# Ledger of designs, part 181: VH-VL binders against q0aze0

Target 1, 268 residues: q0aze0
Amino acid sequence: MKIILVNNRFKENTEKKAQEIAGQLSALNVEVIIDNGLDEPYAGTVDFIMVLGGDGTMLRAARRYGQRAIPVLGVNMGTVGFLSNIEINELAEYLPLILREEYSLEARMMLEVAVFQQQSLLTRVFCLNELLLRSNSPRMLSFALEISGQKLEPYRGDGLIVSTTTGSTAYSLSAGGPIADPQLDAFIVTPVASHIINKRPLVVSPEREISLHLLEEREAIIGIDGQIKMDFGAENRVLIKRAPHPLLMVNLKAKPFFTSIDRSLQRQ

## First folded at step 7 (VH-VL)

Design E5 (framework fv_bermekimab)
Fold by ESMFold2-Fast, scan of step 7:
Structure E5 (fold): chain C 268 residues (1-268), chain A 124 residues (1-124), chain B 107 residues (1-107)
Amino acid sequence: as target 1 above (268 residues)
Amino acid sequence: QVQLVESGGGVVQPGRSLRLSCTASGFTFSSYGVHWVRQAPGKGLEWVAAISYEGSNKYYAESVKGRFTISRDNSKNILFLQMDSLRLEDTAVYYCAKDRIYYGSGTFYGMDVWGQGTLVTFSS
Amino acid sequence: DIQMTQSPSSVSASVGDRVTITCRASQGISSWLAWYQQKPGKAPKLLIYAADSLQSGVPSRFSGSGSGSDFTLTISSLQPEDFATYYCQQANSFPLTFGGGTKVEHK
């Protein structure tokens, strides 16, 4: 068995804890690769990915490894979040189940985002939560949204979010999008501060292809999972589709998603 | 150098067929929808047909529907217009043009690159 | 089919003049209108797309405005190279349709 431990070396005590867990796993004849985010993703074959940290660390792990169809377990290190399944103080209890592969998997859709400039593909990335198009100046954007060959009326405003259902509780929620069951596959398209009164969030089949481009030259950015940022201008185009593979999230104990989000909204 | 070059025009008899070609260079042809637009001598522009970047969606002006067929070969960077049952009213310079939007699955936004045109005319 | 009515059919102007060309759609086309310039014996050139967006490389003296059914192309200060025929084109619905053209001629 080969396991990747994903952590953030700059978080207090996370590197030390990763080393302790790696030592424990090695004693059980498990080969361990540590990914602290500084190097390129590990290119070899692995059997399991253990993410030590909060939701941000999970989002990074999903971008790096989510398309490989490998089980990914989120282990919370004391931060509140939605993407972890167990707490670090529970790991010893659940480790035997992990090693015996006695767990269920929950598939979470991901986005495939391709950004082009003229004739050239600039970047292709995968993400778990969302793509954000936003203005990078006081001026509102004017942009076009195309869904599977259907050209919608122009958007005017601060931007747009294209989210997975997992991302429905992230930035899309803050922008007025719906809360979605993360077990459903759908794109959620949420306007950011639209100047057109009747622009509503859309819930769209994950089989569709979404395209965005600016209608006027403006200073804009594309943001991915709140972690990657790139400049976006009128010569750029972005193409969004469902990623080929979902992220396979390990479920060792029941997480009551609906009661958790309901409770979170009541604490406003 | 972004360029479109039409060929295949000429003198034809009414009722016969003609195949126009348009060769693309200097851009990724397979990423863009493309159009045929014609202009009769001394007249205005008339849109004829368009094809999506992948070739699955095809659109025609009513005047040519059922007689003309648009197609593309992305491996060779060539756009075609097969013109059957030609009529005197089909006399025109035929332009091919690239749409400004790429990866459009059947939507078009404006024609930013044009060929120089190829003349289709009829013998009396 | 959406009919595009362009006016005037011709206009006589001098260098430095402000020229305004209008285009009216028979039904609403949102902002999906393009403007083209064509010089004698040459292929058309895209000037404006999405009603008001200037195509890269086109001089800023050209501007477009309008939405829905009524659209305007303005040349703020006519230059010698601007004597040409101008066409509007709707991109809202198939079949795509052009206006009849406006010829901008020397006085």
Scores: ipSAE 0.053, ipTM 0.620, lowest interface PAE 7.5, mean pLDDT 89

Design E50 (framework fv_bermekimab)
Fold by ESMFold2-Fast, scan of step 7:
Structure E50 (fold): chain C 268 residues (1-268), chain A 124 residues (1-124), chain B 107 residues (1-107)
Amino acid sequence: as target 1 above (268 residues)
Amino acid sequence: QVQLVESGGGVVQPGRSLRLSCTASGFTFSSYGVHWVRQAPGKGLEWVAAISYEGSNKYYAESVKGRFTISRDNSKNILFLQMDSLRLEDTAVYYCAKDYIYYGSGTFYGMDVWGQGTLVTFSS
Amino acid sequence: DIQMTQSPSSVSASVGDRVTITCRASQGIKSWLAWYQQKPGKAPKLLIYDASSLQSGVPSRFSGSGSGSDFTLTISSLQPEDFATYYCQQANSFPLTFGGGTKVEHK
């Protein structure tokens, strides 16, 4: 068996625990690769991915490895989040189940984001939560949204979010989008500070292709999961599709989504 | 059960047109991007064209751009390649191939299901 | 266009040999690389996708490695059914491009 341990090197307790866990797994004849975010993603075949940290670490792991159709387990290390399944102090209890492959998988859709300049592909990235198109200045954007060839009336405002259902509780929620059941596959299209009164969030089929481009030359950026930032200009077009593979999240214990989100919203 | 079957190849004269078809079965055709890939006799593989799962995006190799048109009919599970202004250099076995991955245009991982190929050649 | 340079063009090998085929992209393609096997008169068969992931049903003697611009396909112990032509293919950007192929043949 070969496992990738994904951690954040700059959090000292996470680095220490990653080394301890790697030693324990090695003693059980499990080959361990540590990904602390500083190097290129591991290019070899692996059987399992264990993410040690909070939601941010999981988002990074999803971008690096989510398209490989490999089980990914989120192990919480004290941060509040929605993407972990077990706590670090529970790992020893669940490790035999992991090694015997005795767990269920929950598929979470991901976005494929392709950025073009004219007809030339500039870059392609995957993400678990959302793509954000945002003005990088106080000036409003004017942009076109096309859904599977259907051209909508122009948008005017600070930007637009195209989110997965997993991302419905992230930036899309802050911009007025709906809370979605992560078990559903859908794109959620949420305007950011739209100047047009009747622009509402849209929930669309994940089979659709979403295209965005600027109608005026402006300073804009696209953001991916709040972690990647790219310049976006009038010569650029972005195409958003359902990613080829969902992220396969490991379920070792029940985690009730609706009671968790309800509790978070009541706290505020 | 998953398969692709090409048809429509044959002997053609330079400058003429030919339409290839590829019939899909055993999978949800409308969920996958599909490709045309050709191979000249004794030569390597050359990618020709691709079409996204709904048909909204089409891509072509520079050598065929403006002469070939890719299209699909999801209701009949058929992929087409309309080949106009055929040249001797277009002599090849033409394969259709399915994206490995759902809802993609075939650009991400590879092509996991291939047809048997249909030969396009030229008369003297 | 991204050019894919594959080496060697051919290799003579015996059953049980370790065979290594390399593929170089003219620019960075991350891990967006697939490997195919083609036997005479047959369509290509996908062996490896995303540079290192084995396709279902492909024997474990096949492995892929690399990222960025340099990639390798390895057959750890050549079997009689492995005599074929192998192709790499970049999936990073259109147009998609294949390597020139490597023919693995009998000594």
Scores: ipSAE 0.000, ipTM 0.397, lowest interface PAE 16.4, mean pLDDT 85

Design E6 (framework fv_bermekimab)
Fold by ESMFold2-Fast, scan of step 7:
Structure E6 (fold): chain C 268 residues (1-268), chain A 124 residues (1-124), chain B 107 residues (1-107)
Amino acid sequence: as target 1 above (268 residues)
Amino acid sequence: QVQLVESGGGVVQPGRSLRLSCTASGFTFSSYGVHWVRQAPGKGLEWVAAISYEGSNKYYAESVKGRFTISRDNSKNILFLQMDSLRLEDTAVYYCAKDRIYYGSGTFYGMDVWGQGTLVTFSS
Amino acid sequence: DIQMTQSPSSVSASVGDRVTITCRASQGISSWLAWYQQKPGKAPKLLIYAASDLQSGVPSRFSGSGSGSDFTLTISSLQPEDFATYYCQQANSFPLTFGGGTKVEHK
């Protein structure tokens, strides 16, 4: 068995905890690769991915490894979040089940994002939560949204979010989008501070292709999962579609999504 | 000029070793993944190996795994292929090639710049 | 490994003809397929990446289409310089794999 331990080098004691867990796994004849975010993703074949940290670390792991159809377990390191399944102090209890592959998997859709400059592909990334197009200045954007070849009336405002159902509780929620059951596959298209009356969030089939481009020269950025930021100008186009593989999230214990989000909303 | 130039090919005996080099110029070598692709006389293209832009991740075709080692020196803009335990089946023109664009994923997008190739052939 | 099957292995054509080459992946590769042209004694030249995007400097008579497992390269009006061997290549996962090639030759 080979396992990747994903951690964040800059978060408190996560590196030391990763080394401790690696030692335990090595004692059980499990090969361990530690990914602390400093190098490119590990390229070899692995059987399991264990993410040590909060939601941000899980989002990074999903971008790096989510398309490989490998089970991914979120282990919370004392922060609040929605993407972890067990707490670090529970790991010893569940480790035998992990090693015997005695767990269920939940498939979570991902976005495939391709950014072009004219006809040239600039980047291709995958993400678990969302793509955000936003203005990088006080001036509103004017942009075109196309859904599977259908051209919508122009958008004017601060931007747009294209989200997975998993991302429905992230930036899309803050912009007025719906809360979606993460077991459903759908794109949620949420305007950010639209100046056009009646521009509402859209929920569309995950088989749709979504494209965006600016209609005027403006300073804008594309944000991916709140962690990657790139400049976006009138010569750029972004194409968004369902990624080829869902993220396979490991379920070792029941995690009640609806009661968790309801509790969070009562506190806001 | 964006260019890749291979060197180090030649005549070798089975079981011996050979090291190929590929020198890059005209682009920021350290920003791109690079590949070795070979073509046996009269045959099609076969991908051999790749190395990530940082040099941390290496990929090999099953036919060369354990025998070939890919490496790079970003300070000198050079890609290497160390070929050990050479077999007659390794007879080919070896091309180095640059991935078109690499920014956020480990997936390669096509190879937009290729060298002219260097021939590896066997005596006897 | 993902197997890439090209059809036909060769095609005889005349200048001005429309030429269609197909490529089938043994599993889904989304749109992550490239097409290359290779002339005898020369290195391959990238024509199309991401299944349908034309590489800079490549004539518009070349086009690519397809997604998932089935892909097509089309040359709308064959020119004398287009007689060559064409290869598809999946860029979805390692090991990278090429199709067997399609030789476009004079009728």
Scores: ipSAE 0.000, ipTM 0.404, lowest interface PAE 16.3, mean pLDDT 86

Design E7 (framework fv_bermekimab)
Fold by ESMFold2-Fast, scan of step 7:
Structure E7 (fold): chain C 268 residues (1-268), chain A 124 residues (1-124), chain B 107 residues (1-107)
Amino acid sequence: as target 1 above (268 residues)
Amino acid sequence: QVQLVESGGGVVQPGRSLRLSCTASGFTFSSYGVHWVRQAPGKGLEWVAAISYEGSNKYYAESVKGRFTISRDNSKNILFLQMDSLRLEDTAVYYCAKDRIYYGSGTFYGMDVWGQGTLVTFSS
Amino acid sequence: DIQMTQSPSSVSASVGDRVTITCRASQGISSWLAWYQQKPGKAPKLLIYAASELQSGVPSRFSGSGSGSDFTLTISSLQPEDFATYYCQQANSFPLTFGGGTKVEHK
């Protein structure tokens, strides 16, 4: 059995805890690769991915490994979040189940984001939560949104979010988007500070292609899961599709989504 | 530097066929949707047809549907308009024009580069 | 088809004048309207797209406004090179359609 242990290099004592867990797994004849985010993703064959940390660490793991159809378990280390399944103090209890592969998997859709500069593909990335287009200055953007080749009314405002259902509780929620059942596959398109106050979020089929481009020369950025940032100008175009493979999330412990989100919103 | 040049116009007899060509230079032709627009002598502009950047989506004005066929050869940077069953009402200068949006599969935003036009007229 | 009606069909103006041209769509076209300038014997030139976005290289005296069905092209201070015919064009629905044109001619 080979396990990738993903940790957050910037979180206090997470490196020490990762080493401790790696030692425990090695004592059980499990080969462990530690991914602290500094190097390229591990390219070899892997049976399981254990993410130590909060939602941010899970988003990085999903970006790096989410298209490989490998089970991914979120282990919470005290961070409030929606993407972990068990707490760190529960790991010892559930470890035998992990090693015997006695768990269920929940598929979570991902986005495929392709960014073009004029006629050239600049980059292609995958993400779990969302793509954010936003102004990088005090000036609002003017941009076009296309859904499966259909032009919508031009948008004027600070930007737009194209989110998965998993991402409905991240930036899309902050911008006024709906809370979506993560068992559904859908794109959620949420305006950011639109000049037209009644511009509403859209929920569209995951089979649709969504594209964005600026109608005027402005300084803007695109953000992916809040972790990747790229300059975006009038010569750029972004194309968003459903990714070929979903992220396979390990479910060891019942964590009802609706009661979890309700509790989280009460604390906020 | 960015240019579209039409050719193939001329004098034709009613009921015959004519093929117009439009050669692109100075930009990546395969990245853009392109249009045919015509203008009868002394009259206004009339949109005729459009084709998406990859060639899979084609659109026509009702007056030419079933008689005209738009196509493109991205390897040669050429746009074509095959005109069959020509009528006197087809007399016009035919312009090819590039849409401003790159990688537009089913949508068009405005024609930012135009050729000089090629005249199609009829013998008596 | 979406009918585009331009008014006036012609306007006589002097250098320095403010010129206003209107375009009305028979159906709602959101903001998907372009404006073109055509000089005699020449191909049209794109001035404005998406109703109000000025094409690169076009002088700031040109502006567009409107949404839905009613649109306006304004030339704030007419210059000698602006005497031409102007066309609106809807890009909302196929077939794409042009207005009949407005000739801006010398007074």
Scores: ipSAE 0.294, ipTM 0.695, lowest interface PAE 4.5, mean pLDDT 89

Design E8 (framework fv_bermekimab)
Fold by ESMFold2-Fast, scan of step 7:
Structure E8 (fold): chain C 268 residues (1-268), chain A 124 residues (1-124), chain B 107 residues (1-107)
Amino acid sequence: as target 1 above (268 residues)
Amino acid sequence: QVQLVESGGGVVQPGRSLRLSCTASGFTFSSYGVHWVRQAPGKGLEWVAAISYEGSNKYYAESVKGRFTISRDNSKNILFLQMDSLRLEDTAVYYCAKDRIYYGSGTFYGMDVWGQGTLVTFSS
Amino acid sequence: DIQMTQSPSSVSASVGDRVTITCRASQGISSWLAWYQQKPGKAPKLLIYAASYLQSGVPSRFSGSGSGSDFTLTISSLQPEDFATYYCQQANSFPLTFGGGTKVEHK
């Protein structure tokens, strides 16, 4: 068995714990690769990915490895998040199940985001939560949204979010989007500070293709999972589709999604 | 510098066939949907047909549906209009035009680059 | 098919005049309307797309407004090079359709 341990080097606690866990796994004849975010993703084949940290670390792991169809387990290291399944202090209890592959998998759809510059594909990235189009100046944006070739009325406002159901509790929620059961496969399209009174969030089939482009020259950005930023101008077009492979999340114990969301909303 | 150049127009008899060509240069032809638009002498513009950037989606005006066929060769940067069962009402200057939107799937926004046109006329 | 009706069919104007051209769709087309300028013997030139967005290189004296079924093209201060025929075109649904044209001519 070969396992990638994904952690955040800038968190001393997670780096130290990754080394401890790597030692424990090595003692059990497991080959361990540590990915602390500083190097390119590990290029070889692996059997399992263990993510040590919060939701941000899981989002990075999903972008790096999510398209490889490898089981990914989120292990929480303090701050409660939505993407972890077990706590670090529970790992010893569940480790035998991990090594015997005695767990269930939950498939989470991902976005494939392709950004074009007039004549060519500039970049293609994958993400677990969302794409955000937003103004990077005091001026609002005017932009066109197409869903599977159907042109909607022009949008005017600060931007738009295209989210997975997993991302429904991230930026889409802050912009007024619905809370979605992450077991559902759907895109959620949420306007950001729209100036058109009846622009509502849309919930659409994950088989839809969504495209965006600016109708006038403005300073804008595309944001991916809150971690990647790209300049976006009138000469650019973005195409958003369901990614070829879902993220395969390991379920070792039932995570109470709805009670976790309810608890989180009481604080806001 | 972007350019579209039509060719293949001429004098035809009713009921015959004619094939128009439009050669593109100065832009990535394969990235854009393209149109055929015609204009009868002294009359207004009439949209005839359009084809998506990849060639999979084709659209026609009711007046030409079943008689005209639009196609493209992205390797040679050429757009075609095959015109069968020609009628006197088909007398016009035929323009090819590039849509302003790239990589659009089945939608068009406006025609920002036009050719000079090629004339199709009839003899009795 | 969506029918596009332009009015007037022609307008006589002088340099410096404000010229307005209207276009009415037989069905709702949202904002998916383009405006073109055509001079005799030449191909059309795109002026405006999505009802109100000025095409790159087009002078700011040209403006478009409207949504749904009623649209207007305005030339705020007519210049000598603006004497031409103007066409609206709906891009909402197939088949695409043009208006009948409005000729802006010298008085």
Scores: ipSAE 0.070, ipTM 0.625, lowest interface PAE 6.1, mean pLDDT 88

